# Designs tried in a protein design chat: VH-VL binders against TRIO and F-actin-binding protein (TRIOBP). Part 6

Target 1, 110 residues: TRIO and F-actin-binding protein (TRIOBP), of Homo sapiens (Human) (q9h2d6r1778to1887)
Amino acid sequence: LNFKKGWMSILDEPGEPPSPSLTTTSTSQWKKHWFVLTDSSLKYYRDSTAEEADELDGEIDLRSCTDVTEYAVQRNYGFQIHTKDAVYTLSAMTSGIRRNWIEALRKTVR
Key: E = the ipSAE of ESMFold2; O = the ipSAE of OpenDDE; V2 = 0.75 times the mean of E and O plus 0.25 times the DockQ between their complexes.

## First folded at step 7 (VH-VL)

Design t1 (from s12 with heavy chain N54R G57K, light chain S98R; framework fv_fezakinumab; at its last look DockQ between E and O 0.22; V2 from the best seeds 0.00; counts 0 for: pae E 13.7 > 2, placed apart)
Fold by ESMFold2, look of step 7:
Structure t1 (fold): chain C 110 residues (1-110), chain A 119 residues (1-119), chain B 111 residues (1-111)
Amino acid sequence: as target 1 above (110 residues)
Amino acid sequence: QVQLVQSGAEVKKPGASVKVSCKASGYTFTGYYMHWVRQAPGQGLEWVGWINPRSGKTFYAQKFRGRVTMTRDTSISTAYMELSRLRSDDTAVYYCAREDYGDYVFDYWGRGTLVTVSS
Amino acid sequence: QAVLTQPPSVSGAPGQRVTISCTGSSSNIGAGYDVHWYQQLPGTAPKLLIYGNSNRPSGVPDRFSGSKSGTSASLAITGLQAEDEADYYCQSYDYSLRGYVFGGGTQLTVL
């Protein structure tokens, strides 16, 4: 079952919660994806065509999600999904879209 | 300084295959889709397909399915397009083009590779 | 038969205004997908001119503008200059074809 779908952007290198290193070069870039929320994961695709073909760009396992919080970014309206293994930074086009996604994600992980 | 440097012109006989390369520099290669677009002499632009360099997944326009294969080598930031069973109407300039931030737009283009199929 | 329809040619005198239309359907422009425009100068690769219907990349003069309404889009060029003589292509996405679609191209002649 799909609870919510929509366009958002994600940093292509998930944040590392235990590694605030300035000595490693990072090539993080915002990538726009078609996000599909399910009961256990947030899947993302290049577009709805890729969703139809089941051609994932990535998947965030929400079963290990510990927190979903607003996070200031330069592009649009940012938030983070914290999981056991990684921190994912996303952005939505408007603050209302961000709010709706955070609420949907929080309901899914509870 | 995004650059897409394509391989040189090719002359092929009908029935042969051609493999065109596109070396990317100045950006994170695996963060953007790479597209191939062709243009026959005196004609318009025709989309061939895309590859996701991160996953290696591809999608081809219906006209080219079964004859085109797109691949990449992430270690050298290079995308490839191979077209098989060439016909004279495959004579065209083949461009690689980057898609900007998933916005369905081609923000940087290679200079093109002329493929001539003589018959 | 390109998926998006453009006039094959347009012309204008230096200093004049020209528009180039781009007509799609309910499965592309009419479904809400953006329209992008490319300029192809003679003997060169296409160059992004307008993206997201109306946005100009850095280095594109403000005499180029774009708009979209319904199933159609338009590129406007004011203050025509000789260097504007080129081919112009519109492009969008079509969910029915699951593909990127171009107009047939418009050859602009500056008289």
Scores: ipSAE 0.000, ipTM 0.591, lowest interface PAE 13.7, mean pLDDT 86
Fold by OpenDDE, look of step 7:
Structure t1 (fold): chain C 110 residues (1-110), chain A 119 residues (1-119), chain B 111 residues (1-111)
Amino acid sequence: as target 1 above (110 residues)
Amino acid sequence: QVQLVQSGAEVKKPGASVKVSCKASGYTFTGYYMHWVRQAPGQGLEWVGWINPRSGKTFYAQKFRGRVTMTRDTSISTAYMELSRLRSDDTAVYYCAREDYGDYVFDYWGRGTLVTVSS
Amino acid sequence: QAVLTQPPSVSGAPGQRVTISCTGSSSNIGAGYDVHWYQQLPGTAPKLLIYGNSNRPSGVPDRFSGSKSGTSASLAITGLQAEDEADYYCQSYDYSLRGYVFGGGTQLTVL
């Protein structure tokens, strides 16, 4: 099993799983995380060390994913994961990375 | 103002254990990771590990696994590092340092705690 | 022995410009992890000097600057002053080691 992994940011919004607030940044609502895509979920950690330590910061259940779409954001290249329970807003550093993640996520949608 | 106040110097025999404390103030203790970094006399900096004060989760450098234990007491905003089975090459100044989340930065440091291991 | 490589020592006269290199690899600096720099005055704890490759914390004069390219980073000090005499360490993260990594440190002497 080869999982897709990489850095992205997630936007903290009411009603979504909380992200750790470990710093005060100019863009405090955006939180950088190490994301790990499995066959059923998108997990995110503070980094790969946290992944190894099983320090999970959040998880998106992709079994309920209905759509993955590009989404305009102020910084970087945004997209949204639409699930039965919530919409998650993420951003990638490049358009290419965004495209790769969107494609990978869409493959998990059944 | 962020402050990290560490416990005083320790002198230990080989095989003993040492527990160093780091009391944080001036910020939300559980909102930042706490790291430990040591420096042997005349040598460079060496990362030991981190603790998430919120969850208590830890991650140690491979070199110290099985010998180091990091804990915290949130009620008094204090982090602890315990190193067991001490040997002479554990002699060093041990620093606690706060991380700015996501940046892997040690933005504030304690003044250090000298641990001397000698027979 | 340090994962990041720094020159053991550099020196300069007051007012001069000096640079300290920090050479990493594809598993740390080259992997996109930021480089941070710390200044350690004699007998004191390290102090954050540069974060995120090129950012200065409040209180750090603009004489200090940082840059990163490829697998390496550099700290530049312009208008060298006597008070700049210290040890300087670069720091990053290595995903292969799953650990925070430091350079060996550079002793800066002001002549």
Scores: ipSAE 0.019, ipTM 0.706, lowest interface PAE 6.3, mean pLDDT 90
ESMFold2 (binder alone), look of step 7: mean pLDDT 95; pTM 0.962

Design t2 (from s12 with heavy chain G57R F59Y Y101R, light chain S98K; framework fv_fezakinumab; at its last look DockQ between E and O 0.05; V2 from the best seeds 0.00; counts 0 for: pae E 13.4 > 2, placed apart)
Fold by ESMFold2, look of step 7:
Structure t2 (fold): chain C 110 residues (1-110), chain A 119 residues (1-119), chain B 111 residues (1-111)
Amino acid sequence: as target 1 above (110 residues)
Amino acid sequence: QVQLVQSGAEVKKPGASVKVSCKASGYTFTGYYMHWVRQAPGQGLEWVGWINPNSGRTYYAQKFRGRVTMTRDTSISTAYMELSRLRSDDTAVYYCAREDRGDYVFDYWGRGTLVTVSS
Amino acid sequence: QAVLTQPPSVSGAPGQRVTISCTGSSSNIGAGYDVHWYQQLPGTAPKLLIYGNSNRPSGVPDRFSGSKSGTSASLAITGLQAEDEADYYCQSYDYSLKGYVFGGGTQLTVL
């Protein structure tokens, strides 16, 4: 099992399918969530209490993930999860948090 | 047993629209992507696009954007492809095909729906 | 024109070995995406023959084999039989097109 949990922000609109240098990021669109990595998905919740009650805000199916890459954003440290359905843009508070999440995600999707 | 049962053959005039259906059985419909692939008479296979039946999200090959719409009805495990402003070169057999999420391979195919566009 | 290139036809006598090539580019096969193969008998839908470059689904004889190297893939058929007469397609994914791509198909004739 590859469990990891923590606070990050996500754009509440996944955006268009994967594209190289186009950006949809904006500080007005970012939503903070409690993220929980499982063997096959990245789930997110309002907070850890919502996690315990299984009150899901959203879920990214990592089975369809094609890439996890660093991505420039206005503030914080951004990265993208590319799937067949959509591109998800996330941000972490520090570069170390970003690095650890990307590493965990890449290990999970392999 | 996985089955994909498609609607019957259609004959259309140029400028019309056609809507083809694909009813799935023997698996969890929302757990797999559904694709549409066409084949003109005597020609090769051409990918049209996909729908994620769980989310309703779609993605179309560039050639068909603006003319194709893919939908689904999860209550009857059925996917649909509608192609508008038909031309004679749209004459083809249209297949639905299933992809296991993340595999990029079509493991089960419908038998196809012949769409003939003629004046 | 098809994104992946296949010879339009190949032929062989019963018992012989034939190969069918599939050539892509750096944005599909060369980017590390797997190659899959489909057999299409006359008047029927395509059927999965080889997936993930070299894996056979249940019910596919081991005289069918696949391989991939660089930007190209190959399907080999040994011990050729009359029922192998069909069209064969390779397929992959192209990240630049964000789409599923096929070869043009190869008509196999058993002489």
Scores: ipSAE 0.005, ipTM 0.581, lowest interface PAE 13.4, mean pLDDT 86
Fold by OpenDDE, look of step 7:
Order: C-alpha cells, then structure tokens, then sequence
Structure t2 (fold): chain C 110 residues (1-110), chain A 119 residues (1-119), chain B 111 residues (1-111)
C-alpha cells in the first residue's frame, strides 16, 4: 500500500483524546505532526521515526468522516476534517499541500 | 538547572556488552525524548537512537538495530543504553541528550561516557 | 560519510568574520527540516549554539548567527574570539533515512 505522508499541524482543542506525545511547556495549541493517510484513517506521529516505531500520537477515523473543507486559520493554510465525533482543524505549509491533502482525504471518504 | 549525569568510563572486550546510564534532573523526565549520540575519537557525532521515557518506546538508527537497547527507570529519572556484541569501532564517547519541544534539537547534553573496546 | 556536508576546517584571525557551510539534500534541509548548530569545545560535550535555523539560546552571544536557504545552511561568526576555537556541527532530520543527521563537523581555528 502506498500511503500519503507529510508534515502538517493540528490544532489541539478541548475534548481531544489525550495524546501520548511528550509534554512541553512552550508548545502552542498548534502541534506539528507527521501525518500518514491510510485507507480508513489519518494517523499522526511525532515524526517518521515515531511512525516506524509505531508510536502513534493520534488518529482520525475517516470512516466517520462527513466532510473536508478549507478553513481560515492564522497559521498557514487551514482545513477541517468533519467526523461524526468531532471536527479536526489542520494546517498545511502551502496552499498546494493543503489542496493535495484535501483531495487525498476526500478520496478516502466513502 | 537541567542536568544529565552519566555513568563512568567503561573498558570492554570485543563481544561483550556495555550499559551506560544517564540520570536526569531539573525537569520532568517523562516529558522529553532522550537521545543517545556517540563520537568516536577524533570523529564526528553519530546519532544512535531515542527513547520516549513516558511510554518506553524506542527507535534506533538502522546501523545499531539488533545491538542496541534503550530503557529507562522513571522512578529514578534514569535512561540506559546497552550496546552488545561490542567491537573495536564501538570505541567512543557516548552522550545522552535531551530533545526540546519536539523540534528535533538537542538542548542539553550529558558530559559523555567513554567506552573503550579493546582486546 | 556524514549526511550533511561541512568543510573539515576553517580559520580566521581575531575580530574577523567566518562562515561554516552545511550542505544537505532534498530529503533533509531541502525538505524544510530545521537546522541546528552545536559548539564543541575541546574535551567537552557539544553545546547547543543555534536552533531552528537562526535562533540563539540564552547565553549565546549575537556574534553567532544561522541561516538556511534551499538545501544548505550556514553558521556565521563575527568578531571572532580565541574562545570560539572549537568544533562545530550542524544537525537536521532526514525523512529518507528516517533519522537525525549530523554534519561531519568543522574545526575552527583562531589564528
């Protein structure tokens, strides 16, 4: 399987499941992660080595995804993944990267 | 106030194992990744791997997979690196180093532990 | 052998400006990963000198500066002092190797 991978940031919002990631005192609400798009989920890790070590920081179940939309954020180029359980806010470094991720995510949504 | 205190120098024979310790203080031990980096005499820095002290999960550089084992004891804020099947080219100063804020940067280093492998 | 390429040595007289290059590739610096620099005085452990391409930790004088462009990074030292004589290492991350990578190190001699 060839999965889409890459760096993005996710907004840490109240109600989000606890992340096994390390805690830092100077971390903003935006957290940079290495994202891996599978056939049914969007997994994110601290980095690609964490992926290799199977140390998952979080996972978005795309089986319950209802929509993926662009979303205006202060940091870079934002978009949101809408699921039955929650709305996840992400951001990409460029508009092109955002577009590619949105397209990829929409293709996995059943 | 962050300090990483490493164990003393080691002298080993080829084929033996060595276990180096790194005791952390001045910060929340489980809140930061701990890395190990080595430096052969007169050579550059070489990344060995990291451990997440919170979960105990590890990731090693491909070169050391199968020979290195990183562990931790959270009760005493101590990280360990064990290297087995030692050979002469494993002779190096081994450093523990803390990674800050997940930015892939090592902000604090131990003073290093010299491991000498000789017949 | 090192993934990041540094000149083996540089030298300068006191008060001069010296630069140390760090050349990477599309899988590390060129991929947008930050470059960090470490200073290693003789017989001591490395010390963080620059983080995040151009940021100085507390205690590091503004004589030290870092920059990054394309697949390369650079450390600049102005007003060179005798105490600056040390080895300097750049460091980043490589997604192809899936690991932290260092430059080969540069020995700075103050003449």
Amino acid sequence: as target 1 above (110 residues)
Amino acid sequence: QVQLVQSGAEVKKPGASVKVSCKASGYTFTGYYMHWVRQAPGQGLEWVGWINPNSGRTYYAQKFRGRVTMTRDTSISTAYMELSRLRSDDTAVYYCAREDRGDYVFDYWGRGTLVTVSS
Amino acid sequence: QAVLTQPPSVSGAPGQRVTISCTGSSSNIGAGYDVHWYQQLPGTAPKLLIYGNSNRPSGVPDRFSGSKSGTSASLAITGLQAEDEADYYCQSYDYSLKGYVFGGGTQLTVL
Scores: ipSAE 0.010, ipTM 0.684, lowest interface PAE 8.7, mean pLDDT 90
ESMFold2 (binder alone), look of step 7: mean pLDDT 95; pTM 0.961

Design t3 (from s12 with heavy chain N54K G57Y D100G G102S, light chain S98K; framework fv_fezakinumab; at its last look DockQ between E and O 0.23; V2 from the best seeds 0.00; counts 0 for: pae E 12.8 > 2, placed apart)
Fold by OpenDDE, look of step 7:
Formats: sequence, C-alpha cells, structure tokens
Structure t3 (fold): chain C 110 residues (1-110), chain A 119 residues (1-119), chain B 111 residues (1-111)
Amino acid sequence: as target 1 above (110 residues)
Amino acid sequence: QVQLVQSGAEVKKPGASVKVSCKASGYTFTGYYMHWVRQAPGQGLEWVGWINPKSGYTFYAQKFRGRVTMTRDTSISTAYMELSRLRSDDTAVYYCAREGYSDYVFDYWGRGTLVTVSS
Amino acid sequence: QAVLTQPPSVSGAPGQRVTISCTGSSSNIGAGYDVHWYQQLPGTAPKLLIYGNSNRPSGVPDRFSGSKSGTSASLAITGLQAEDEADYYCQSYDYSLKGYVFGGGTQLTVL
C-alpha cells in the first residue's frame, strides 16, 4: 500500500492536554502532527518515529467522511474534513500541499 | 508551577554507568514527552533522546544508541537516564527537559546534573 | 559540529540592537520546522526565549524577537541590557537525522 504522508496542523479538540503555560493563547489551539492517509482513515502522530512505533495521537475515520472543503484560517492554508461524527479543521503549510491533501482525501470519500 | 527536580552530581570512573533521575511535578507527567539534553563544560547543547512517559517508548540520538537507556516510574512521576560505558568525553551537565505541545519546543528544564568521568 | 550554525560570539553596548543568526539546511529549517531560541545565563539551565519562530513566552520582554526565512532564522535583541549577557541557542528538528538539533550557541557580551 502506498499511503500519503506529511506534516500538517490540526486544531485542538476538547479533551486534549492543555497547552504549555508559557505559550500564548493565539498559537495554543494549533498542533503540528505527522499525518498518514490510509484507505479508511487519516492517522496522525507526533512524528514519523512515533508512526513507526505505532504511537497514535489521533485518527479520523474517513469511512464516514461526507466532504472535504477549503476553510479560511489565520494560520497557513486551512481545510475541513466533514464526518458524521465531527468536523476536523486542519492546515497545510502551502496552498499546493493543501490542494494535494484535499484531493487525496476526496478520493477516499465513498 | 511546573518543576523538574534532578538528582545530585555524580563522579564516575571510565567504563562505569551512571543513572540520573528527574522528578516532575505541577503537571500530568504522562502527558508530555521528556527529553534529555547534555552540555559538556564550555560547550553547546546536545540532544540525547526522549521518552514517552505514558507508553515508555524511547528514541535516542544515533550517537548514544547502545549506551543510553531512558526509563520512567509513573507512580512517582520520575524519569531516568542511564548512560553506560562512560568515557571522559561524557563529562557534562545532563538536563531533563519537557517538550511542550508547540512544534517540538522544550518549555521547562531541570537545573541539570553534573556527571564527571575521570580516572 | 552543530547541525545549525550560529556565530560564536556577538557584542553590543547597552541600548543597542544585536542580532544572532541561525543557519540550517533543507532538512531542518528549510523543511518548514519551527525554530526555537533559548537563553542560558551563566551557571544556569537554558530557558525558553522564543518558540515557533517568533512567539514570546510569558515573562519574556518584547525586546526579544525572532524571525525565520528560507533555511535561516534570526534572534534580535533591541535596547540591549546588561542582564542580557548570556549564551543563546537556536533549536529545530531535522528529518534526515530524525532528531532535535541545536545551534552551536552564541555568547552575547554587553560592553
């Protein structure tokens, strides 16, 4: 299997560990992760080493994905994954990277 | 108030092993990666490795693989770094440092533990 | 020996502006990894000074600023004060080494 991998950021969700006390409120909601797109899910890890160790930080079930759309965010180039359970907000470093991820994700939508 | 309290200074002979401790408080110990960074006298900072206190998984810099072992005791929120087959060039201040949730930053540091290796 | 390159020393008079450069490569700073800066006062442990290229933690005065461009980063200190005399280190991540990397450190002297 050939999976798409790469760095992106995801907005903090309720229940996540709190940001360090030294950080500012403006940046505390975004977390950078190593994302791995499989045939049925989008998994994300702290880094590629964590992936190798199967140290999963989170997973988005794409089997229930209904839409993937661009989304304006303050930090970099944002987009959203819409599932039956929730909406996930992500951001890529460039518009090109965002486009590639959106395209890849849309291919998994049934 | 996050605090990282490290064990006291150590003096070792070449070939021996040293184990430094780092007791964390003021936050959820298992919620943050713990790193070790050393600094030889008059030199810069050198990353040694990290441990995930929750799972116990570790990852070491290539230079230290085979000689370093990082462990933790979650019951007392303490991380350990053991370095074996000590050499004179292992003489350094060893710091434990917490990694925050902002793009691989070290947001809190222990005061350091001096390890001296001499014949 | 350090993966990130810093000048060994910089100096300035009180009230002046000084900058410390941090030069990386395409496998770290150039790959989009953030740069962080640490201040180490004599005989003390490093302290976080700048995170995420340009963000200041609580308690860090706005005299300190960080920037990043291409494969390099820079720390700027305005209104230099005697208390700023310290060693400064940049730090990032390198995907080829799969590790955290530091600059060699810069000793700042206030004249």
Scores: ipSAE 0.018, ipTM 0.710, lowest interface PAE 5.3, mean pLDDT 90
Fold by ESMFold2, look of step 7:
Structure t3 (fold): chain C 110 residues (1-110), chain A 119 residues (1-119), chain B 111 residues (1-111)
Amino acid sequence: as target 1 above (110 residues)
Amino acid sequence: QVQLVQSGAEVKKPGASVKVSCKASGYTFTGYYMHWVRQAPGQGLEWVGWINPKSGYTFYAQKFRGRVTMTRDTSISTAYMELSRLRSDDTAVYYCAREGYSDYVFDYWGRGTLVTVSS
Amino acid sequence: QAVLTQPPSVSGAPGQRVTISCTGSSSNIGAGYDVHWYQQLPGTAPKLLIYGNSNRPSGVPDRFSGSKSGTSASLAITGLQAEDEADYYCQSYDYSLKGYVFGGGTQLTVL
């Protein structure tokens, strides 16, 4: 299914490389957010109430986006949004949700 | 370090309401979702719902929608769960649990609050 | 009634190895959601035992281990000790229910 709004998780330090495999502890943390796709950006909020109040947790500028790709994560439904300044790693709850978000993002980027 | 201190046991009659509290300490209260999980005597764990303590936004398991209300007071780092129109099968220990560092895991639990519903 | 299926009981003698299975479906474990395990000693709250399928929190002995394959997960306890006598629950997330889901629990008896 194609989503313009929905729950996904994002890693909280965009662009930071993953920790080496020698540690069982990760400093990166997945945070669940309410994502809203607009004409030029992917905005995210703590929930839909925060969206109504325009209380933004973060924003990915899609005008500078160069690629949207599947990315293997432990949960197997991850993808990345590559921009000129950062790489954002997200995960969707199902492969269908991931596919629909990637499709919508790629259309917006073009 | 991290502590979740719950209110004391409650005895209620059918049709009443109960409000259980969970006071958090040792971490940033607004930085982690708080969940409620219940356990009927001799039975397993059942998820009730969560609250985002920063925004107050909630999400409830379908079974409890319309009867449960989760709130919080960020000034005292306390989460609340209120269950209304109590039935005898609501008798359970009600736990608060913090959603942890990784998604979907409960890393710290309160000791539980026994709610007994009987005539 | 539980979304994830566990055996209701397992037993073992001190020093033995026991395993506890946790079977889910394509909407939870099979969708790639991690499995977490909790130990509940008699009269106490659940305590996180294993997270992210196989990781141990600080203070959990290395004789506890977890794994996941396909739609199922397993908790293994080696060198069984009397203090391990408890109930054990697996837990995951289910996207079709939009909910946090538990196994029915497994009562471990140390003979």
Scores: ipSAE 0.007, ipTM 0.590, lowest interface PAE 12.8, mean pLDDT 85
ESMFold2 (binder alone), look of step 7: mean pLDDT 95; pTM 0.960

Design u1 (from c6 with heavy chain T101K I102E; framework fv_daxdilimab; at its last look DockQ between E and O 0.10; V2 from the best seeds 0.00; counts 0 for: pae E 11.5 > 2, placed apart)
Fold by ESMFold2, look of step 7:
Structure u1 (fold): chain C 110 residues (1-110), chain A 123 residues (1-123), chain B 110 residues (1-110)
Amino acid sequence: as target 1 above (110 residues)
Amino acid sequence: QVQLQQSGAEVKKPGASVKVSCKASGYTFTSYGISWVRQAPGQGLEWMGWISAYNGNTNYAQKLQGRVTMTIDTSTSTAYMELRSLRSDDTAVYYCARGHKEYGTVTYYFDYWGRGTLVTVSS
Amino acid sequence: QSALTQPASVSGSPGQSITISCTGTSSDVGGYNYVSWYQQHPGKAPKLMIYEVSERPSGVSNRFSGSKSGNTASLTISGLQAEDEADYYCSSYTSSSTLVFGGGTKVTVL
């Protein structure tokens, strides 16, 4: 059952997961996607038509998610989804939308 | 063929209420939000608020908070805007406009517009 | 009063390019990529010309283009034609989860 859908932006290249290793530098661009939260994953598509056709742009496996936190970004209202394998950085349209997304994502992690 | 059919022109006295309808056809009504935008004679566009046909969520312009109510009827694919306690500066053409696809959140552009409903407030 | 500043009028000769500015703040035009432009002929409803700063909906001529720098968005009409004579409004999403329009610009084709 889908919990939440909406437009957000995501950095095109996920960051490194937490590690005792030295940090790395990467070049990233913001890309807008249509996000769909399910019971175990956050899927994203180029638009809602692609969702109807199940033409996925990407997927974040929430079963490996360890934390969802606010994160300062230049686009405003950023947050991160931390997983075992990667860190995903997203930007919502407003602070209220960010809070609602974080709340919904945290429910699916627990 | 997307269409937004609005109700006819209305003449009201100060202190009355008006309810404008916007009947949608040619698309999946519950997948798109409806915004209401008004335009006083010779003036620019003013965003009034928005309602989701998906779940009925609303957000109103602060200026109109407490005077406006937006509703939907999914069985007839119709959106409504009611403006209460009318005054002469509420005289305007009232447009309904379809937003982009959404599922309960505010939309930021409007690709199809109704023809407008003139509401005249005079005594 | 309008929250987005547009010039009251802009004019050009047939075949010229003209540019209409739309200036806001970091809480709207500068903070989001959700600027739209609408054309309105007398007695008609507005028509969407540009969304998401620079995207054209289907059926809109490639003579219309949009851009943004800082807190100012721009609509450029190249190859100006008589049919382009109309009022033009910008709009932006705001940090308050609302929309705001500019005051409008009358375009005159000389």
Scores: ipSAE 0.006, ipTM 0.600, lowest interface PAE 11.5, mean pLDDT 85
Fold by OpenDDE, look of step 7:
Structure u1 (fold): chain C 110 residues (1-110), chain A 123 residues (1-123), chain B 110 residues (1-110)
Amino acid sequence: as target 1 above (110 residues)
Amino acid sequence: QVQLQQSGAEVKKPGASVKVSCKASGYTFTSYGISWVRQAPGQGLEWMGWISAYNGNTNYAQKLQGRVTMTIDTSTSTAYMELRSLRSDDTAVYYCARGHKEYGTVTYYFDYWGRGTLVTVSS
Amino acid sequence: QSALTQPASVSGSPGQSITISCTGTSSDVGGYNYVSWYQQHPGKAPKLMIYEVSERPSGVSNRFSGSKSGNTASLTISGLQAEDEADYYCSSYTSSSTLVFGGGTKVTVL
């Protein structure tokens, strides 16, 4: 299995699965992390060194993922991972990076 | 091939309402949004609002709040735009346009457009 | 929701490069990377030329390119051709979760 890895940002607090909002109101809660996509989860670390040391900062269980959608955010290119338990808001530095992540994540949607 | 077929031209009196239809084909209707954009004669484009065919969420331009209603019929893959309390400055060509693949989130660019529907408001 | 500012007209000779500016505020062009450009020939519906500042849809000539700096987005048309004569409109997502268009620019090929 080939893992997809890269830098993105995530909002500090995942929201409850509601109707998707049109935009985020603030970027002050964004945290940059090194993300690693596996077949069942999206893990994120402080950086690649933390990944090597298995110092996990967070993990999104993609087994419960129901959708992955674009999401408008300031300054970057946002998207959301919808799970049965929560909605995670992420952003990438470029449109292309976002596209690649969304495509990769959608392959894990059950 | 993606196609947005709009209803025919309308002539209305001031105070009346108009409802324009936009039948979509050639793609998965519920995977995209529909926006409505109008253009008065010789003028620029004006965004009117957006509706998600995924979840029915809407957002309207502030100046049209209370006068416009956008709806969808997923069974016929058709979007509707109703504008009420018409006045002369509502005379315009009204376009429906497909948003990018949004899956229920905001649409901020439009890759396919209908041919437009002329709505003339005159006494 | 005032319109974004575009020059009323821009002209150039065949083969030249021209640029159309689209100036907004930090609440639209300056705050979001969701700027699009549309080409409209007389009596025709608009055609998407650029989205998300610099992305080009399939089938659109690579003579069209987009960029953004501060509160101003730009559309550049290189190798100007007669068929490029048209009206061009920019658009941007706004902090109010709406979309706003520019006033339009008439491009004339001399």
Scores: ipSAE 0.597, ipTM 0.883, lowest interface PAE 0.9, mean pLDDT 92
ESMFold2 (binder alone), look of step 7: mean pLDDT 92; pTM 0.943

